# VH-VL binders against q5slc1, part 22

Target 1, 112 residues: q5slc1
Amino acid sequence: MGALRGRWAEEEALRFLLGKGYRLLWRNRRTPFGEVDLFMEKDGVYVVVEVKQRASARFGAPLEAITPGKVRRLLQSARFLLGRDDLPVRLEAVLVHGTPKDFRLEHLVLEL
Key: E = the ipSAE of ESMFold2; O = the ipSAE of OpenDDE; V2 = 0.75 times the mean of E and O plus 0.25 times the DockQ between their complexes.

## First folded at step 11 (VH-VL; framework fv_cixutumumab)

Design q5 (at its last look DockQ between E and O 0.79; V2 from the best seeds 0.00; counts 0 for: pae E 2.4 > 2)
Fold by OpenDDE, look of step 11:
Structure q5 (fold): chain C 112 residues (1-112), chain A 119 residues (1-119), chain B 108 residues (1-108)
Amino acid sequence: as target 1 above (112 residues)
Amino acid sequence: EVQLVQSGAEVKKPGSSVKVSCKASGGTFSEYAISWVRQAPGQGLEWMGGIIPTYGTANYAQKFQGRVTITADKSTSTAYMELSSLRSEDTAVYYCARDFVYEYYMDVWGKGTTVTVSS
Amino acid sequence: SSELTQDPAVSVALGQTVRITCQGDSLRSYYATWYQQKPGQAPILVIYGKDNRPSGIPDRFSGSSSGNTASLTITGAQAEDEADYYCQSYDSSGYHVVFGGGTKLTVL
């Protein structure tokens, strides 16, 4: 089940990564193993990016946490999208803290 | 195309309760919240509260806390707003609206339900 | 508690530009969302976020912000733009929705 997420947060995360030299391949792509928020490339390495909001929000609904199961599913999703399992794939997360006009980004590399 | 269909006009006595329904169609009820907003005659918009049907969690404006109850039935894609201890000042048009929790806007509105409170 | 303030009424001549302003502390953290409402009708979303227009909203509508203020600008006002306009934001917690008092726009 997908969690609700603000498009503004995803947009800011995307802008942030583009500014760092990442190239966008797919956005909000569904796979049999789950949804990939951002599928990108950096220096010849494919990157699955999970965008998460960390801020007080209306109705108090939390987003899904990054769990070992989530990491596995993201890796499977990446391989599915690539149609290959022999290419380097990195998992990363961008945490968006705050509100649309007052936010900060935290970029995390997820260890497998 | 998502539409919100609200229940019909109500005429109530002071002290009674009213329950307005809001049925969603044409989309996935689980991907957004439902907010309730009322408007007294000749007045502005006033937010009352909202609910995320998927989670069943609701929050309320402080003004109405304890007097309003917002619920949702996922099986029928219907949200409800019940306001108790009605007074003449509660006479208003009550709207439900599709509210994206993390995008901060309400883009689809019901046509409104007129509730008249009079002795 | 948070509050949004708007001028109760403004006017604009046909084809001219008008700016409707909303002010409140929450606007330092949130973009204002703008709704148009005509008599006997439900509100219609016209601007949200930094400057986003929903499908069907003409490009003469735009949004801007500065400090604790947000503005809706109509560049080249048309007769059909005559309506009430409400800004909307949130309290400091982001938990509660707050509306401005509304601005009645008259097109001359």
Scores: ipSAE 0.139, ipTM 0.806, lowest interface PAE 2.4, mean pLDDT 90
Fold by ESMFold2, look of step 11:
Structure q5 (fold): chain C 112 residues (1-112), chain A 119 residues (1-119), chain B 108 residues (1-108)
Amino acid sequence: as target 1 above (112 residues)
Amino acid sequence: EVQLVQSGAEVKKPGSSVKVSCKASGGTFSEYAISWVRQAPGQGLEWMGGIIPTYGTANYAQKFQGRVTITADKSTSTAYMELSSLRSEDTAVYYCARDFVYEYYMDVWGKGTTVTVSS
Amino acid sequence: SSELTQDPAVSVALGQTVRITCQGDSLRSYYATWYQQKPGQAPILVIYGKDNRPSGIPDRFSGSSSGNTASLTITGAQAEDEADYYCQSYDSSGYHVVFGGGTKLTVL
C-alpha cells in the first residue's frame, strides 16, 4: 500500500513547479526513510516536494494530512539523497484536487 | 505479467445465485481494483462494480445494488462476484478486469465467464 | 448517471483514416478510455488519458478530447482493426464506471 495518486497528478504538479522556476533533480526516489516524490532546487535551496491527490470518489479515501512524522522523514530523506545535512532544505507539498481535465493545485510550504 | 483467470461457465435457474471467481496469476493484489463488467448477448459492456482488495472496499453500480456482492481474498489473490435473484436477462458473459482507479483505465481483462439463466 | 453516446457503426476503407466519437457530460472532466473488442474475445485497452497508448498498440491509434466529446482516430486502417470500440468514463459523482454503447468498425 502506498501513496494513491495517478501519474497525471504528479505530472501536473511537476509542470506547475517547473513553471515557477524550480529545477528537477530526481523523482520517485526511494530512501531508507521513505520515497521522495519530487526532489528539486530553487534559488540555491534544495526542495523536497510531496505530491498528494485527493482520493478518487469511487473508493473515497480522504486526503491524508502531512504529519510532523512525515515532515521529519522527508527531511531525513533529503539529507540521505544529498549525502550531507548542512545544506539549505525546504519541504513543500502540492495538493492536486479534481479530475484530469478539471483540476486545481494548492502549493504549500511545510514548516517544522 | 498479471493474468486474470476466471471460473468456468455456469447454467442457473431463475431465482438462484451465481458466484464467479477471478484469480490474479503472475502477481499479487496491489493498489488497484478488480472490476466486474458484464456483456449480454449482442449487447455492450456494463460495469457492475469493483473492489480494491488491499482496502477491502467494494463499490457497486446502482442497477445492481442489493443483488451483487463483490469480495476479495488477498491470501489467494482471488476476487469474487456473487449475483443473486437471477433473471433470464442476467444471461451474459461476466468479465473481471484490473482497474487502475487513479489512472482511470482497465488494462488486464479475464477471458470471461458465461452465465446462462434459464428455466 | 452520465451517459456516453457512440454511433452504432462506422465504416472505413482500408488504409484510410476514421474517427470514432464518444459524447457525454463526464467527458468535460475525464479523458475517455478506449477499448477494442473482437468477436468472442475480451476487450483490450487501446487508449487512455489524453492520448496514451499501452505497449503493443500500434501508433495509428490516437485519442483526442474537446468539450464533452472524445474521439478515437485510426489512421491507415488495417483489416485487423475491424472490431467493436467502447469508450469509458465515469458518472458525475466519479463513483461509477460508464461505457458507451459501442461502435462497430468495418474495414472495407
Scores: ipSAE 0.350, ipTM 0.789, lowest interface PAE 2.4, mean pLDDT 87
ESMFold2 (binder alone), look of step 11: mean pLDDT 91; pTM 0.939

Design q6 (at its last look DockQ between E and O 0.78; V2 from the best seeds 0.00; counts 0 for: pae E 2.3 > 2)
Fold by ESMFold2, look of step 11:
Structure q6 (fold): chain C 112 residues (1-112), chain A 119 residues (1-119), chain B 108 residues (1-108)
Amino acid sequence: as target 1 above (112 residues)
Amino acid sequence: EVQLVQSGAEVKKPGSSVKVSCKASGGTFSEYAISWVRQAPGQGLEWMGGIIPTYGTANYAQKFQGRVTITADKSTSTAYMELSSLRSEDTAVYYCARDFVYEYYMDVWGKGTTVTVSS
Amino acid sequence: SSELTQDPAVSVALGQTVRITCQGDSLESYYATWYQQKPGQAPILVIYGKDNRPSGIPDRFSGSSSGNTASLTITGAQAEDEADYYCQSYDSKGYHVVFGGGTKLTVL
């Protein structure tokens, strides 16, 4: 019932990855398996990137871990978007910590 | 488009309670909070608290902690604010607003509910 | 430390530029959010984030910030801009919403 994250955080994550030489293919694409935040390419490899904002919510919003189930659905979404299931896809996350004027990013590899 | 429709004006005696409703229409009751903001006559805006209906958790301004209860009913897309132990200083217009917590703004406001506390 | 300070009143001649300021420690971490309120009406959002205008807000409205100070600028003020203006940010822990005291703008 919706992801609780700001567009500012996704924009900063995207800027960060573009600066690391990633190329954006699709953004916020819906699939039968869920939404893909960023679908990218780096050094000839397709990369699905999940953007999470680490909450310090005014309302006790939980820190939402990226579960093994979520990782599997990201892979299913990548295969759907590619139209094939025989290509390797790297799964990554960018965690955005802090506030719009004082933030840091944590870049992770997700494992199935 | 989302609209927030609030319950009608109320006149209350000191020491009593008031419960104001805020019904969201024209959209889904998800991905945002409902915040409550009051404004005494001739005064500024004062945040009282809010709730994310999907989580069912509320957060209250320190000034109102213990006197205010904010709840939400997802089945009717309605949020409620109840203020107890009313005093004359609680005479104000009470607004509800759609609060995009992670975008840091309130973009849709109810028209307000006037609560008058008098002996 | 959570307090947001605004001048209580500012005047501008029709067609001229005015700046309404908001000051507070939390503005070092958050952009100010700005609301316009006319008598008897609910507030409306006019500026959020660094300098974003919601649909329907004229482009004469802009926002800026530096350090612990944020400003709302109206470049070619019109009579309809006469209103109260509130800035919004958060307390020191980021848990509670805080409003400034409001600035009454008079267009002469």
Scores: ipSAE 0.377, ipTM 0.816, lowest interface PAE 2.3, mean pLDDT 88
Fold by OpenDDE, look of step 11:
Structure q6 (fold): chain C 112 residues (1-112), chain A 119 residues (1-119), chain B 108 residues (1-108)
Amino acid sequence: as target 1 above (112 residues)
Amino acid sequence: EVQLVQSGAEVKKPGSSVKVSCKASGGTFSEYAISWVRQAPGQGLEWMGGIIPTYGTANYAQKFQGRVTITADKSTSTAYMELSSLRSEDTAVYYCARDFVYEYYMDVWGKGTTVTVSS
Amino acid sequence: SSELTQDPAVSVALGQTVRITCQGDSLESYYATWYQQKPGQAPILVIYGKDNRPSGIPDRFSGSSSGNTASLTITGAQAEDEADYYCQSYDSKGYHVVFGGGTKLTVL
């Protein structure tokens, strides 16, 4: 289901976070534990960012929820990418609401 | 490279039905939608509806609701468009297109299927 | 119900710039997607989003928007650019795809 996402949504999420002082390390990076949309760094802390786009009104596509299992996989992915498990990693999400021309972003910090 | 191969030309009588197929190859059928667009001779493009094969959810233009049925077979990567109660005004070239639902464009088109409705 | 309107025909001299405009309420919320169609051929995506070109589309094609309008601009028109151009958007709720009536571009 994650494959059905607009590149514009990810691009806007990235632009938003870059504007807030985040630094991009990887995007759309596959790991043995799953795909990381954005792997970033902010103030010396590594951040896994999940970009979520609302369901399409045209076809009623469901929005995939962030489950505990998803959180675990993202943490594992981060540790894999870093090659170590002793560094702090934060999980965040950017929710994209609307259309490419008329949208709003919601930035969420998720508890691990 | 993704390609959409459509079924051959059809000649139909008024009141009958036509079912056009659209087979996708060279990509992942589960990552996009298939939209159907027709074009009558000398006229513009007209969206009929579409389907996300992965979800099995179809959407139809209001004009064709109740008369068109769009389906998909994931096992064969094939989408279908069936139009019933055919009339002469349904004479057109029917296109299927890869529709990126979340990005709002159709980037790969079939070559079209000519459907002629005549008594 | 939403509608997109285009001029039915425009012309441009070889090497000159032409702008094809699309107008509709939905363009307040959506970017127009632009398709090129030549006789006997399927439409080809040429512009989408704010100003995105698919691979293979010459950089002389560009997109812009203002209010309830969207425009396709060809800067330095070539003979092969002669075709019908359709804008595409959606209804107010984003449920249905909507096409403009198409613009026939003649290159003189």
Scores: ipSAE 0.566, ipTM 0.878, lowest interface PAE 0.9, mean pLDDT 92
ESMFold2 (binder alone), look of step 11: mean pLDDT 90; pTM 0.937

## First folded at step 13 (VH-VL; framework fv_cixutumumab)

Design r1 (at its last look DockQ between E and O 0.79; V2 from the best seeds 0.00; counts 0 for: pae E 7.6 > 2, grease 20.7 > 18.9)
Fold by OpenDDE, look of step 13:
Structure r1 (fold): chain C 112 residues (1-112), chain A 119 residues (1-119), chain B 108 residues (1-108)
Amino acid sequence: as target 1 above (112 residues)
Amino acid sequence: EVQLVQSGAEVKKPGSSVKVSCKASGGTFSRYAISWVRQAPGQGLEWMGGIIPTYGTANYAQKFQGRVTITADKSTSTAYMELSSLRSEDTAVYYCARDFVYEYYMDVWGKGTTVTVSS
Amino acid sequence: SSELTQDPAVSVALGQTVRITCQGDSLEYYYATWYQQKPGQAPILVIYRKDNRPSGIPDRFSGSSSGNTASLTITGAQAEDEADYYCQSYDSEGYHVVFGGGTKLTVL
């Protein structure tokens, strides 16, 4: 049920990003360092996208569970998938607020 | 030039808590993580945990889970490390360090805070 | 679950070359970072991402890696290089920071 619940949010996040010119490379990809929800490319930069679903309609809340370790794991997952660590990688998040029938998206770029 | 200024030395009794502060100056507080590392007398470096101040969530070394709390105040560019249930073995110099997560290194260190736990 | 191991102590004659090695399973996935620490001082970053030197670090310091090992090499050791050297990396998942036990370098 949890996996299915997250699925629609991921689909909407993907649709949103595709509409913004992102190109999908992998989705729901498991690596030794964790799972990557969406691995995409935008303007020559590889992007790891974390999709988070929230029941609340509140925007601007801190990204919970974004720890140094989480960031490292996402970066290392990207490098693992690429097979190289010399290419630019960016981390982003898409927060999906609401329900499948009534939702809104918040797109965040992790600036580190 | 970025500097990390830590709070002063602490002397604590066993069972009490200590909270060490680490204030960043000379740069931005939003583009890096803060790691806490301690060093007991004559011993090596031991990572305790780290936080990305922008997002406010920390991760901890397994050894300190449940006993250490790392927080950050973006408005004052200050990170905190609170260690509870202090023991004599917690006597050490506690360092904060700027951790560039994307680069996997800590390039700026505080001068350390000496915490002494004794009866 | 992951650890990094270093020799506790090594020595080198003035002007000679010494290599300090760090070993750990996670080094197959992550680069080692090297820090220098002198008595009563905070650690100083000397090598990162295998072989990169921060500004201000002499070029006699270099880094390398092979398999599950990483090495810090000082080519032409100077008296001021006497210090403790720590390698640092991460556990296998990249979630936790891990330090080696440190190597005390004596310059003879």
Scores: ipSAE 0.773, ipTM 0.911, lowest interface PAE 0.6, mean pLDDT 93
Fold by ESMFold2, look of step 13:
Parts: C-alpha cells; sequence; structure tokens
Structure r1 (fold): chain C 112 residues (1-112), chain A 119 residues (1-119), chain B 108 residues (1-108)
C-alpha cells in the first residue's frame, strides 16, 4: 500500500481530511467489491473516501463514474473491511482541481 | 414529502424512440438516485437503470446498454429515460422510483407511464 | 449467477402463516428488499434491509435471511395480502439492481 506514481492528489486529499480531524484506517485497499482509496473514521462514523483529480474541472461539475452501483460496491467494501454490516458508514468524495503546483480541493458528502 | 409525477401514456411505432419524464414535486434530487423499472403486460418487474442526479452518471442494466439514456435536470428536479429503437416487446408500464442507495430500497414510485409500441 | 429465484405461486389459508422465499448467490453480500404489487398499481415497499418495515406496513410482515436465501413471512394472512411479491437485490458485483420473478400469493 505505498504511494503510487501520479497519486499526488490522494496525498493532498488525505492531508486535508487529517487536518479536519479524520483518522486514517486503511488506504488503497482491495476488496472483492473493488478498491477503496481512503477508509477513514470521524466521530464514530466510518467513511469511504473517493479521490478524484481534475486538472481543469470547474466547481460544481458532475462527478464521473459515481453511480448507484458504485455507491453500493463502496458500501459493501466498507462492510468487508469492517467484518460487519451494522456500523455507521458514510461515503464522501474529495475533488482535487488542478496540478501539484496549483490546486484546490472540493469536499463532498454524498446525499444518498 | 416527495412525489414522483410521470409524463402521460404514449403510443409509438417500431423503430422510434420515447422519452419519459419523472418530476420530483416535494423536494430536491440531493438525497437519492432515480431508478427506472418497467413491467410488460402480465410480466414481472425489470430494472432498466438509474442515476444519481447530483453526479450525472447513469448506470444501466446490461440488456438495455446502448438503447437507453437516463439523464437528470437538477434545476427542474426532473429525471428522464429515453429508450430508442423501440420494438413490440418494449410495450410496458415504465416506472420511476426514488432509490435510497445507502438503505438499499426504493420507497416512492411514480404511477407509471404506459408505452405501447405498435405498427 | 446473479438471478433471484422465487416460486411463481404460493397459497395460504386466511389467518395462517406463509413464507415466500427468494434465493440467489448475491444475497450472501447484499440485502434483500421486498415489494408488494396489486393489479394496476405501482409496487409498495414492505421490507428492507434485514427486517425493517416502513411506516404503514402491518407488523404481520417480517423478513429474514440466511446464507443465499431471504424470506418474507406474513403471519395471520388477510384477504388484502393477496398480491404479487417481488424480492430485490443486486448482482454479485453490485452494479445492477435485480428483481426476482415474483410470487403470486393467493389467500384462500
Amino acid sequence: as target 1 above (112 residues)
Amino acid sequence: EVQLVQSGAEVKKPGSSVKVSCKASGGTFSRYAISWVRQAPGQGLEWMGGIIPTYGTANYAQKFQGRVTITADKSTSTAYMELSSLRSEDTAVYYCARDFVYEYYMDVWGKGTTVTVSS
Amino acid sequence: SSELTQDPAVSVALGQTVRITCQGDSLEYYYATWYQQKPGQAPILVIYRKDNRPSGIPDRFSGSSSGNTASLTITGAQAEDEADYYCQSYDSEGYHVVFGGGTKLTVL
């Protein structure tokens, strides 16, 4: 689970969330249901975080590939990693707009 | 309280397309997905696809991939399902439903839109 | 396979208990949800996630699951329970919604 080449956006998203009081449990963890970028915890709630990088994206633009099916797979991945299905789980995204030298972050809580 | 209001019944010729609307009247799209489910006469329920409007990416059943397009307009709280290359077997009632993905259920259903495909 | 299998028809005497089953490999990983549908009407949610009933659903309806099988149980069946019942879950990869073929419940 080391840093991947070209994954600078994930490192910035992680630092941002740690600064907001999130605690990291796992990163880049593969499950039978897919890969989880960041698996974190805040105030007793487990959080699956998807990190997306966009060099030129505008704020408010639609997220690609976040479908009802993707949400269900991420939730099932969380349950697999926890070993149980009765704990509170939330899905979030961090959009990293720009490049390593000039970027902004957008933090979204999924409204499902 | 959210209600899903669907567009009216349609009669279509084979080879044409149909676009059915589904308007949420008691709230916004910000909390849920919209799923589309059809039911041919005397048959069971068949999921066609769904969309999370705030994210704009639809997920389609494999059977309909390439023929169905599901979209949403957040400003009007309306979802759309367009089915192309219509055949007689596409004659069905088409439902939209509010899909609470985190809770694994669809709780609010539209009344359905009857689409009849005949020559 | 990602199919959900239900018996096409089940009968119950008035006031008796009936169990409607749904079987599929994906039920080991995803919840089953149950819907009731009467002729000419949209489906109504009756049981979701394990054994939860939405407001307005009588407490004679309950759900259970074990392994790759889920069940809807109606205790003290009443005439108005006569309907089609569908289980719903997801394919094994979680991308697609899947419905069972439906079970027609007849109350005798």
Scores: ipSAE 0.014, ipTM 0.689, lowest interface PAE 7.6, mean pLDDT 84
ESMFold2 (binder alone), look of step 13: mean pLDDT 90; pTM 0.937

Design r2 (at its last fold request DockQ between E and O 0.87; V2 from the best seeds 0.00; counts 0 for: pae E 2.9 > 2, grease 19.1 > 18.9)
Fold by OpenDDE, look of step 14:
Structure r2 (fold): chain C 112 residues (1-112), chain A 119 residues (1-119), chain B 108 residues (1-108)
Amino acid sequence: as target 1 above (112 residues)
Amino acid sequence: EVQLVQSGAEVKKPGSSVKVSCKASGGTFSKYAISWVRQAPGQGLEWMGAIIPKYGTANYAQKFQGRVTITADKSTSTAYMELSSLRSEDTAVYYCARDFVYEYYMDVWGKGTTVTVSS
Amino acid sequence: SSELTQDPAVSVALGQTVRITCQGDSLRNYYATWYQQKPGQAPILVIYRKDNRPSGIPDRFSGSSSGNTASLTITGAQAEDEADYYCQSYDSSGYHVVFGGGTKLTVL
């Protein structure tokens, strides 16, 4: 049930990013450093995308899960998937606010 | 050139709290984290925690969880480290450092804030 | 649990080469970062991501790694290189920064 709950949000996030020219490499990929929701590529940069669902439709909610440690784990996951640590990687987040029938997306680029 | 300017030395009694500030000069907190590292006299470096000021999210070393609070004010480009229930062993120089998470290093350090805990 | 261990002290003759090694299980997954610290001063970044030198760091400083170890090498030690050197990485969870115990380098 829990896994299914977030799937629609992930699908919408994926659709959104595909529409923006991202290319999907992996989705729901487990690594020794955690699970990657979406692993994508855009303009030669590999992108780890964290999809977060919010019950509230309010924008600007804190990214409470995006801690320095979380960032490291996601980066390590990306490097693991790539089998390399010398390629450009960045993190992004897609916040999905609302319900499957009424939602909005917030796309954040994590520049760290 | 980015500099981290820390608040001045503190002398505290056991059981009290101390809040050290770290202000970024010549830059912003928009693209890095701030780590807090302390060093007791004659001892090594000890990581306390780190915050991403842009998001207000922090991690803490297990040793200090529940006793340390790291915050940041983006409007003033200032990070804070508050340590409560101070003990004599908390006597140390406390450093803030610019932590580039993507690169896994701390490249700019404050000059340190000496906190002395004594009865 | 992840610890980083260093020899507490090493010596090197002026102009000679010295290697300071950091050991820990987490180094299998995370690069080590090296810092130089002189008395009364804040640490200075000297090597990051195994073998990268920041601007301003002399090229006599180099980094390497093997297995669960990382090493800082000073080729042609200078008197000003006398300092404490700390390796830094992360624990197995990746959520915590970990420092080695530090190595005091004496230049003879």
Scores: ipSAE 0.818, ipTM 0.925, lowest interface PAE 0.5, mean pLDDT 93
Fold by ESMFold2, look of step 14:
Structure r2 (fold): chain C 112 residues (1-112), chain A 119 residues (1-119), chain B 108 residues (1-108)
Amino acid sequence: as target 1 above (112 residues)
Amino acid sequence: EVQLVQSGAEVKKPGSSVKVSCKASGGTFSKYAISWVRQAPGQGLEWMGAIIPKYGTANYAQKFQGRVTITADKSTSTAYMELSSLRSEDTAVYYCARDFVYEYYMDVWGKGTTVTVSS
Amino acid sequence: SSELTQDPAVSVALGQTVRITCQGDSLRNYYATWYQQKPGQAPILVIYRKDNRPSGIPDRFSGSSSGNTASLTITGAQAEDEADYYCQSYDSSGYHVVFGGGTKLTVL
């Protein structure tokens, strides 16, 4: 049931981004470079969105899993999904803190 | 105009550790990664690891895993690289560089910090 | 392997064209970036991504790639181009930065 629990966080992240005018292209897509949680588009920019769930703020840093190396792999996944390497792409993260009944979202745009 | 200012040269004994600092000036510390690259005398460039200072998330070259720790202090715009269990082959110039991960390049380099390990 | 291979040395006559190559399997999936380094100095960025030159790099410098090979080309070599040149990319996983061994360019 762990996967179902994580799915609620992804659904909330998706709803949040759709409400901000993002358009969904793909979700949960596998590539040679890893899996992309949400692949979206906003204002002509393709966006790889990593969704991270946190049950408690006392455990771990918000982005300890997003390193320079992880960013490169996600960017290469975007190139794979687009079939080209000359389009604008951006990495974002949505951190979902809490439980399905009591949560908050933190939206991070990674400019690197 | 961003500059990376590194701490001064160090002479260390085998088995000790060294911590090199890299202070950014002239811009925000939050919109790039900091990579650490060393160069032994007469040798090529060797990447050690990188950090995203805004989030404190680092990854390391496998060769240095367990001996290197890269950290950042966003309040002082300073990144640090600490290398432990030093030995003579760690004698090198240690560079920090501004790393634009999306663009696949390092454009601003510090002047380098010479670390000499001798008994 | 994730290694990037460069010839250790190459020479060019003043005003002539030279190509410095970098070869590695990871270049099929990741860009090569080129740096120039003169003795006692930090490296400087020369070419990144496809064929982009940062401000201040002369237009005689260009980059290209095909398959597992990337090249830095200097079309009208000048005396000040004498330096070490490093290619940089990533290992097969994309998680680690990798440098080539460097190419010493001598301008005759």
Scores: ipSAE 0.439, ipTM 0.825, lowest interface PAE 3.0, mean pLDDT 88
ESMFold2, look of step 13: ipSAE 0.401; ipTM 0.815
ESMFold2 (binder alone), look of step 13: mean pLDDT 91; pTM 0.938
OpenDDE, look of step 13: ipSAE 0.815; ipTM 0.921
ESMFold2 (binder alone), look of step 14: mean pLDDT 90; pTM 0.937
ESMFold2, fold request of step 16: ipSAE 0.402, 0.429, 0.398; ipTM 0.804, 0.814, 0.796
ESMFold2 (binder alone), fold request of step 16: mean pLDDT 91, 90, 91; pTM 0.938, 0.937, 0.937
OpenDDE, fold request of step 16: ipSAE 0.800, 0.808, 0.805; ipTM 0.915, 0.920, 0.919

